# Ledger of designs, part 231: miniprotein binders against q56419

Target 1, 326 residues: q56419
Amino acid sequence: MEGRTLEEVQEEVFKRHGVLVPKKELEDLAKALEEAGLLLTEKVEARLKEEEEKLKRERPMRLAGLSYPEGEREARAFLEAFRASYPGEGEEARVLLMPHLEPSRVPEVYGAALAALEKTPPPERIYLVGVAHRPLKEKAAALPVPFQTPFGPALPDLPALQALDALLPFELFNTPLAFREEHSLELPLFFLKGRFPEARVLPLLVARRSPELGEALKVVLRDFPGLLVLAVDLSHVGPRFGDTPLTRTLAEEARRRDLGFLERLAEGEPEAALAFLGANPTRIDGVEVVASLLPLLRERKGKVLAHRLDLEAPTLSAVGAGTLVL

## First folded at step 18 (miniprotein)

Design i23
Fold by OpenDDE base, second read of step 19:
Structure i23 (fold): chain B 326 residues (1-326), chain A 105 residues (1-105)
Amino acid sequence: as target 1 above (326 residues)
Amino acid sequence: TEEERRFEWLFKYAREYLREGYESGNPEILRLAIELFKEALEIAKRTGDPEREALVLWYLAAAYLDLGDKEEARKYAREALRIAEKKGIEKVIAWAEQLLRELED
């Protein structure tokens, strides 16, 4: 095949950087070039490098005005409403598992997380571990910059991040572009920053299970104590996710797997939780995060505060969400 | 074939972007998903695979629903239904009918 096609370039850039460049943009770039393929890739890479340079300064809000209010006053009212949606009381958390699903879909689950945070003394730092929905160059990554929120910037804990990097066999500060749009950090961070405005943050993403990450974090947490937050969703079932429509049987299976997973975590048995899921037929997205953090989850007992399987009727699909305190 | 490979890649990552867009509510991500689905659709049409065509059309309808564009969602859902009925693709018939029912209000 003579020369690289625009499609090949698009695929290559995606695989390399975790960024999908629109075909139209590639076409426009290609028109400006006499030669396609390598030159186009170089031009795209140069543009992406500029975006990476911006991310060296700060990570701007991407979902403000969409998933949560942009203004601080409105954002505080939003937090209060979500807290009010959960009628129970929380417990002190050393480890918090909470969702990263669009908040309006599972308000009481986020409310349960807020309830737990109310019972938690303000941490000096928060280890926020999300799910990478885009490819990473390594199994895990961090972005050591301020994350913007309606409550002001969430500042990184650079000393703790550096300590973590030093203990990992790979470069922690990789794939900065993967953080640009990643909601698994942004949505939980809204609630966390709102509750703990003075806490520094370690924004971490996991793409694949990394036992090294858990071992390294265990060491780092000794010198740099803080709250560990797992920002993960649970089952994804129905046509949206490649399944048959939600039935009673499928919903029961999703709930069984979600609750079985959470309960085993609550008992301090994370390996048992993973084993319980097997091939993970209901697609719990938190598996790689939990698998990476096993050393931090072992023998910690806690409580499941909330769970919901949220139905989207138009597509007959559902997503599970839960809040767990350890 | 190269076209088959390309289709599988497009369809895979379109669904991943659709998931990300659905979970976050980010319209920019949804637009990326739509772009990939549209390219996948063209391949399915050229290769004459009505099952893939019908599936992609349904996912396009879902993506436009997520964007809040009910008109485009209905358009793609109707086309998905038409092809599925013509070819006897029962699962897509049921999915498209359900989507259309919910889009009437």
Scores: ipSAE 0.656, ipTM 0.871, lowest interface PAE 0.9, mean pLDDT 91
Fold by ESMFold2-Fast, scan of step 18:
Structure i23 (fold): chain B 326 residues (1-326), chain A 105 residues (1-105)
Amino acid sequence: as target 1 above (326 residues)
Amino acid sequence: TEEERRFEWLFKYAREYLREGYESGNPEILRLAIELFKEALEIAKRTGDPEREALVLWYLAAAYLDLGDKEEARKYAREALRIAEKKGIEKVIAWAEQLLRELED
């Protein structure tokens, strides 16, 4: 468009579509289009609409060959290795909290989740609630398409998704491009699909606390019962996350806050869990998900199966991860 | 200024994508973070802000480390240290020394 800088195009595209295009890519595209006599903004918008249209049909794997194997046999062996990394027994879950952090960093935590899933009867559907890593047009969103996995496509539960959409004061299917790259759904889904290959999925992202989402989900779960999965990581501390270098004291604080949060959830006291964190000084990203799902978490007793604070020494940073069954 | 607003926007999202790349292990997201940090670095240099310049150089070192490119990580960490030492930016001196120590043989 007339008079727009590449910086303005980059920021506008990110705001409207949740897609961040590097300025260098925009520069290269602008040069090619200038030689052909075409407008940059028209080309970028056309490409984004094309990508969005593809996402209306299916969500491809993005982390296959990186975070998990692409082949089904190799993926099965990989999943078995993670289960073997946890020496304990699981417990039946009606609600499961599990991480979405790179699995190789916290294998025992994912192993604990797998142990819980082994004790859980196969659900007809899984409500998979992750954390949005891109702007959403609304507080929450879903993508009602098959999500590819090495174990075959995880099929959407269209009737349950439509029932949920009907109860919300906003359009549920509002930001499809935000799902193109979303590890908070893809990584837990790998493990869930491997364990429950027949279960349909409701892939949900929370960007900001949405009490209306929790109220609507309580209604939908009554008519469409299933397993509720909160795919959240815990504390994020250190220079990677814009604060002080990890010290023994900060690491102890992060562990105390992670475990205090999880234990209060295990007692069926999600409001107490949120109050315990206060201003969330160690940046537990599960806060917005828990705050949205309060009606589903109250008065449910459970158990913390695993917790780890994964240290990355070069930057003195750490990410907390845990497995909780309710 | 507009350049200062632009720096803050780039720096915020570069760090968010660095976090996402670290957590997911996705090298494409790490390369995106690197490009955003490079855009932010250009602004820090033009506006003559050595603290922002040293800080962005350190995040570039962390991003290259995550990508598995230890030579680029050392290069950016050394440059972050050089600027931080020249300007007395104690925080970045400590962060750069730690990263370089972990990259030793």
Scores: ipSAE 0.769, ipTM 0.905, lowest interface PAE 1.0, mean pLDDT 91

Design i24
Fold by OpenDDE base, second read of step 19:
Structure i24 (fold): chain B 326 residues (1-326), chain A 105 residues (1-105)
Amino acid sequence: as target 1 above (326 residues)
Amino acid sequence: TEEERRFEWLFKYAREYLREGYESGNPEILRLAIELFKEALEIAKRTGDPEREALVLWYLAAAYLDLGDKEEARKYAREALRIAEKKGIEYVIAWAEQLLRELED
């Protein structure tokens, strides 16, 4: 067959769009085509384009009824319960680092974030920077559309997004399909929208470190002030993540790295935080985000409010989560 | 080989999707991970690599656990254990045994 295999098409589409098309779907499409390979790719791309067109209007909830309640009343009760899970008081945040892990795994860490938000005057806009778990066409991306939440849509700040795009050497509005399922934005946004219903949002994803992003945001923040939120998790250790089972030694190392990273950020030394991790053997996922936002994190002093290393016993694996205010 | 390349790609991104699915609880993402693992499994079987086969079976068990399907999780964990024991793959034995212990409670 002079045409590309279904596997090659699947890989190509994934690399290009950050979307995995099920093999069964590709097979069904191939059967409908007289020619495979290029024609199949074109058909797949046409379908993906239709999905992209939908995302030009809004980003629907994907985790409502799963990770958080769909109904507003239940969602408010959910927020209150999470806040209650953290016994401490928060501090005013100009920069908030919080997790994007499934909330039920680390409730007190999200509670700490809510505590900080209680002490934070309502911002006009929130710069929400998540981790891209799928490939992006560029180092970073934004989706300039309403994100649905149980509290109503989180509306984009189009002027600020446009200003940011104008300062970047690449197209900011790339890879819209990467946002469709991205939980690193959706989960934090639930809490943020619940606390600040009137705030506009800049939903940003980072796939690779982009110093340009931090420099551009520094400029944009002067004209468009707001709350900066880093939605990142910390260490990922154990068999789930290609490591040995969690031991006391491994847990201690994960905690050491998590806390060492957070404390250096709290001291206003983000370069030192990155240097401290080195090769990042415990796989802190926030590294590329922090590396991109160095100009915004320098010289800012703050406080670590919460940290947890959450064990998943069946797989002897653990994920670190933390809340930091600057 | 092309099959080796394909296996490596499948196994890499299956684990990434499994991570994403685990972190988010999104069953759709978990199903995608399962699809990739199943294809990787077939390659491992054809190439006669029992370590890769056993390892992929363990990850399938974990993925089904995340979906809440304990029956399928047990099935794949048992098969992982069987192959690992037969071939003396100690780390997979330990991982599969642990998973099975937690699935029986």
Scores: ipSAE 0.627, ipTM 0.867, lowest interface PAE 0.9, mean pLDDT 91
Fold by ESMFold2-Fast, scan of step 18:
Structure i24 (fold): chain B 326 residues (1-326), chain A 105 residues (1-105)
Amino acid sequence: as target 1 above (326 residues)
Amino acid sequence: TEEERRFEWLFKYAREYLREGYESGNPEILRLAIELFKEALEIAKRTGDPEREALVLWYLAAAYLDLGDKEEARKYAREALRIAEKKGIEYVIAWAEQLLRELED
């Protein structure tokens, strides 16, 4: 047992590696180590190192068979069903804001994104910017490996990623483990790869606002033009998210907040969108992404194609989702 | 105290994983959240904090509901309600009653 408690091992591993291992898993591992004679912390770190090395080669699907079908034929039928859930026609996008929430909760919002992709010429590359759900060593990160999908691997745009890395004051490829379970990239990528099978991708995560990322991306996009995708959810309200239970009034405030934010982005005024949120109490998932990408969003006019506040009655909670083209 | 610090640390990350599991639909992340809530629950029981205990039991109910386990969800929601009623923790009473009403469906 190393002369330490399992609690101390758990907290140390989290502090050093950003990975929270349940005490039950540590108990099981400690039992096995009593036979092997290895230190518990060293064994955990060896397993994390092994997983990190695998992620340097490719990023496997985590949500296949759960949020989308594993097989290519079934995946295409699934994608077409989502497109069919949105009765409108899309608009061409140079910038697309779409959700990363479980698609079955907001099918018409994903359908609107698919409609926009149908009207958009195939890009050579997609800058896919999601929200980090794990700690990153820096404010932002990328993983320069193929991401597996039912439509084949989404290949990294290595020249564009290298150009981006060179312009940043930190190492871009800094936290591979953060990409292992990242739905804010995997769920949008399923739809993007289904529509643009030949496009290469820059899979980017933002943990904290990084103005230097936005400035660097503006330069890189000039030399490596492509589609910019912001994969962000909107309002999170209710006890499930550590907040007050939904009332009709709070639901209307959340819709007003979401739409006010999106409409200001659609006017090409991202600073006004952020100021609107600051003046109106909110918890919008994508604030740090929008704040990082200001130089790419200014003076771009567009349209909100869809918005939904997905209500969950058992916990009186809700998540907002929208599709915006710029 | 150290126990209070550890409770808050576990509770914060358990809720973050619950959010991630809900958003992604990933049952493995939901099970991770459940294990972390169970660790936090043990601390609340040891430190004799009925509000923290009732609150964690409610989040366990929500996590099991997300996992599709309605019976475990009812079990934890009923226990949260029992403690909240005996200790007069009004907001947890309301939250637990709402969850149980929706499970009647």
Scores: ipSAE 0.823, ipTM 0.921, lowest interface PAE 0.8, mean pLDDT 92

Design i25
Fold by OpenDDE base, second read of step 19:
Structure i25 (fold): chain B 326 residues (1-326), chain A 105 residues (1-105)
Amino acid sequence: as target 1 above (326 residues)
Amino acid sequence: TEEERRFEWLFKYAREYLREGYESGNPEILRLAIELFKEALEIAKRTGDPEREALVLWYLAAAYLDLGDKEEARKYAREALRIAEKKGIEHVIAWAEQLLRELED
């Protein structure tokens, strides 16, 4: 078979780098080349390498002016409004589970997270564990660079990141391009940086369950203590997610699974929480993260502060979100 | 077939990008989803699979809704409805009708 098609190149680049290159861009590149396929792939890889080099310096904001304000003053007002949306009081957190859904959809859930942070002494560092919505080369990854926020850059804890890398059987610093657009880190980081401006951050992504990650982090946390944050959403149900339209029955099932999951975590029984979900028919987002962090979640007692199943009426779909303190 | 394989890949990751775009509100991600759905749509048309065609059209409508483009969303929702009605695809009929009702306000 002659040269690879543009589609094959697109698939290959996606699988390798977690980046979708627009077909039009590939076509333009192909026109500039005498040969297609492998040469096109090399050209694309060269461009992606340039983007990776930029990410060696910093991770810029992608959602500023969209999901949250870009300006510091406006960002502070935003934080206060979200805190105000939760009428309760928080509790001190050693582990915080919070959403990464667009904040405006579940403001009181983020408000509950802020309430918990108010009761939490400022940590030296935050272990921020998000969900990889794109493929990673390894089960988990980290990006050891400053993340931009309206409150200034969230600086990485390089010593702690290096200690973590040394304990993992794979290269932790993989797939930097997967971090470029990843909202599961950017959105929670806005709130975390706003509350703890001096805390260093370990931005981590999980694509697949990694027991090694949890064991390694358990060791690292002894020498490098900090706040552990799980940035995860809960159930995803309805046509948007390949399901039937939201019904009372489906909503009840989603809530049952969300709350059953969170409650078992609050009881210090993360294995029971995972077992409770089984095949995860309502598509709880945080399963791989929790499965990776079992050693850090065991025997920790806590409290569910908030939960919401947010309906999008136009698509008859809903997403679950929750805030849990351990 | 290769076309079937390609369709499955496109449709899978288009939905994943749509999810990511919906969750984040990132229009760039939504545009990527739209690109993949459009290619999937063309395959569905060529292979003569009206169920896949109608379904992809509904997802395109949802993606344009997320972008705030109600006009394009209505266009694709109407086309989804048309094909679904013609072929008796009841679930897509219901989904398209719901989307159109919400887009009229």
Scores: ipSAE 0.623, ipTM 0.861, lowest interface PAE 0.9, mean pLDDT 91
Fold by ESMFold2-Fast, scan of step 18:
Structure i25 (fold): chain B 326 residues (1-326), chain A 105 residues (1-105)
Amino acid sequence: as target 1 above (326 residues)
Amino acid sequence: TEEERRFEWLFKYAREYLREGYESGNPEILRLAIELFKEALEIAKRTGDPEREALVLWYLAAAYLDLGDKEEARKYAREALRIAEKKGIEHVIAWAEQLLRELED
């Protein structure tokens, strides 16, 4: 019976907040609370409310010391090493598609993004669009607070965020807890802040196709011009992602689908890019972002600067990553 | 059944957290995935589903590998292989053998 109660608490918290607390953690907490005479659900709710209140002030670094160095000097050297890993020159970007995968897995791809940023005039603001890895209450969300980086805080563009919110049929500033652990924003932001330290940011997450977001962004970009960044990864294949073990044929299919998708985007034909993927059999995670931003991607021609399929032998799985300028 | 519904719910989100932990390199998220897979594993054992049991054990091996705990990864992969071989679960046999092969040096 007690175990069933903990299961109900776990599922209730997930439904209300989109946060899945392991049963083991709830068991440990319940044991401590029983000794103190407190109720488990109320304690969990209080902790989540405290985390939400902290996120109203700032978004702290979560991957410092793991995916990038904590110190500014070390972070600068780290960023320059990624630039050096790409042998080519960049192109000016009005729209940049870059990965959000762990950078050490695809250093040349991040190097290509850095090369593009070198050729791009410093923007007043960056519209950073990532992929939600947690449930959102709406199709998309934003968190209007400073995001900490080793290069100092990336400040939110509050007027532009407010203008965007006013045009949407849902509250944009929903689900703040979804931003607590979000690498699709944090990892690209590290590189963007390193190159454009003065730019303000609009940190946006897409969970599901939102045509209203793309239409609203098109309007806001007229009044608040800036760099649009799509932080998306490409194919996900192999047992890690529910597929068969990677073969040469499956790897070739993943590369073909990644490049075919990017090349159609580079021709200014995002609908053709989506149609090319069909049912998305290699699970390109940028599909919902591209589908949401169609009005911003049509008739913009550009260039694919880099692509790599990162292979992982122990599970015979792979993730694709690319850099595209439009 | 309610237990089967709960297994599918846990298994779905454990895999999502595992993917997030792999892509971000965040050990905190990997530990969350591990705990969720352990919850799913207990349900598979109680309901007597060897295919689900072997599959969850393989994902636990992958999660521990991502966390850098090679010995726990080997332990779970060996157990996944043992169950898969006894029950003829061919895909898990192949997955577990590959993981163990890569953990040998």
Scores: ipSAE 0.785, ipTM 0.905, lowest interface PAE 0.9, mean pLDDT 91

Design i26
Fold by OpenDDE base, second read of step 19:
Structure i26 (fold): chain B 326 residues (1-326), chain A 105 residues (1-105)
Amino acid sequence: as target 1 above (326 residues)
Amino acid sequence: TEEERRFEWLFKYAREYLREGYESGNPEILRLAIELFKEALEIAKRTGDPEREALVLWYLAAAYLDLGDKEEARKYAREALRIAEKKGIERVISWAEQLLRELED
């Protein structure tokens, strides 16, 4: 066959768009086409373009009824329960680091975030910076559309997003399909929207460290003040993540790295926090986000409110989560 | 080889999707991970690499566990264990045994 294989097409589409098209779907498309390869790619791209066009209007909920309740009443009860799971009091946040892990795994960590939000005056806008779990065309991206939540749509701050785009050396509004399933924005946004229903949002994803993003945001924040939220998890250890089973030693190392990272951030020393991790052997996923936001984190002192290393016993694996206010 | 390259790509991104699915609880993402693992499994079988085969089977078991399908999870965990025992892959033996213990409760 002079054309590319289905596997090559799948790989190409993934690399280009951050979307995995099921092989079965590709096979069905290929059967419908007399020619494979380039023509198949074009057909797939046409379908993806249709999906992109939908995302120009809104980003629908993907985890409603799974990770959080779909109904507003139930969603409010959910928020209250999570807040109740953290027995402490929060502090006012200008910068909030919180997890994006499935909430039920680390309820008290989300509770700590809610506690901090209770002490935070309602912001006009929230800069929500998540982790891209899929490839982006650029180092970072934004989706300038309403994000659906049980509390109504989180509306984008278009003026602030436009100002940010104008200061970046790359197109900010890239890879819209990467936002479709991205939980690192959706899960934190549930809590943020529930607490601050009137706040506009800048949904941002980071795939690779972008110093330009931090510098640009520093400028934008002067004209468009708001709450900065880093939606990041911490260590990922055990067989699920290509490591050895969780042992006391491995757990201690994971905690040491998580807490060492958070404490250095709390001291206003983000470069020291990154340096402390080195090669990041316990796979803290927030590294690229923090590395991108250095200008906004420097000299800011704060407090670690919560930390948990959550064990999954069947796979002897664990994920770290934390809440930090600056 | 092209098959080796394909396997490495599949196995890498299957694990990434599994991670995403595990973290989010999104069953659609988990199904994508499963698809990639199944293709990786077939390559491992064809190339005669029992270590890769056993590993992929264990990850499939984990993915089905995440989907809430304990029956399929047990099936793949047992197969992972069988191959690992036959070939003396101690790491996978331990992981598969642990998974099976937790799936029986």
Scores: ipSAE 0.654, ipTM 0.874, lowest interface PAE 0.9, mean pLDDT 91
Fold by ESMFold2-Fast, scan of step 18:
Structure i26 (fold): chain B 326 residues (1-326), chain A 105 residues (1-105)
Amino acid sequence: as target 1 above (326 residues)
Amino acid sequence: TEEERRFEWLFKYAREYLREGYESGNPEILRLAIELFKEALEIAKRTGDPEREALVLWYLAAAYLDLGDKEEARKYAREALRIAEKKGIERVISWAEQLLRELED
């Protein structure tokens, strides 16, 4: 009968910590704690604090053995297979836009990104900007710890991260738990680390538009030059995403929306790219990232190397993915 | 009502986690989404809302499909279709028929 109390605990933990614990898990914890006489909220918060403390030391792989192989040799062969899936040559990148969608769904798009990295001089550091899939306490966040990969740990660029933190009107190193499960950083990082094993990384998440992040990054990049990577997916269409079933017409509209967005970015006109999306700006998950990084994207011309709309027949849904070099 | 507010809250985040699980391929996140959809389903049943019930059942089918559990996906899609047909919920009829068609290969 205490379901209301469990519901209140669930909502309060989410409000305070941005972590949504299923009611079934709370029920199981409450039953276990009944034997020990412990308080449920206190136990949940203690577990979250323990997880947060671990994340302050390192960020472990979460998708190894699932989205990519755990072993280094297998991982390298896997990465080279993606490169082989793209028949074209790359272009040198100062800024790279690449997807964070499960790689097996759009292998040629990741292959195009790898081709661009092949033509790019090894950077000393990579500014890896992903999309937050958990609530952040601020508009953006970073986690200044080694991120584990099959190619060894991607080490944080602590001086550059600290310089960035000093220029922001908020604490950059907020919400460590938001990085525990974050494929928008982990999946691109697999490819980036495989190509640039010596590069340090600034792992950044954007939850909401932060013009102050873009302005600060422009200053930091002057003193700490590196490769800027926007890890974003494009259109999300169909019932899976709360939309209408995909038709030939809607698929063509999604492709047109994606390409129009990317082409305007390639022209060095990121405001025009955002305006082009018009009434459906949330249908592309990279909108908040692009809007935050405007100062870094203006007047920088480039080329769209690849685009695909990944179609899923069972739900008549699709996700767009692309590779853009600037 | 409080029940309606709680349903919308659960349904919103369950769909966000389903999207994350689909994009990442992470089965732990898919299981999280499933548990949240099951909580929302209980509310829809208790409050007697067949449209919400049919919608949640369809999302459960999609989540189980993402986990590779075709039998559970088929089960939930059939139940979504049954309720949607009985109540004339056209959107869910269409979505459920498509999902079942692809699973009957």
Scores: ipSAE 0.810, ipTM 0.917, lowest interface PAE 0.9, mean pLDDT 91

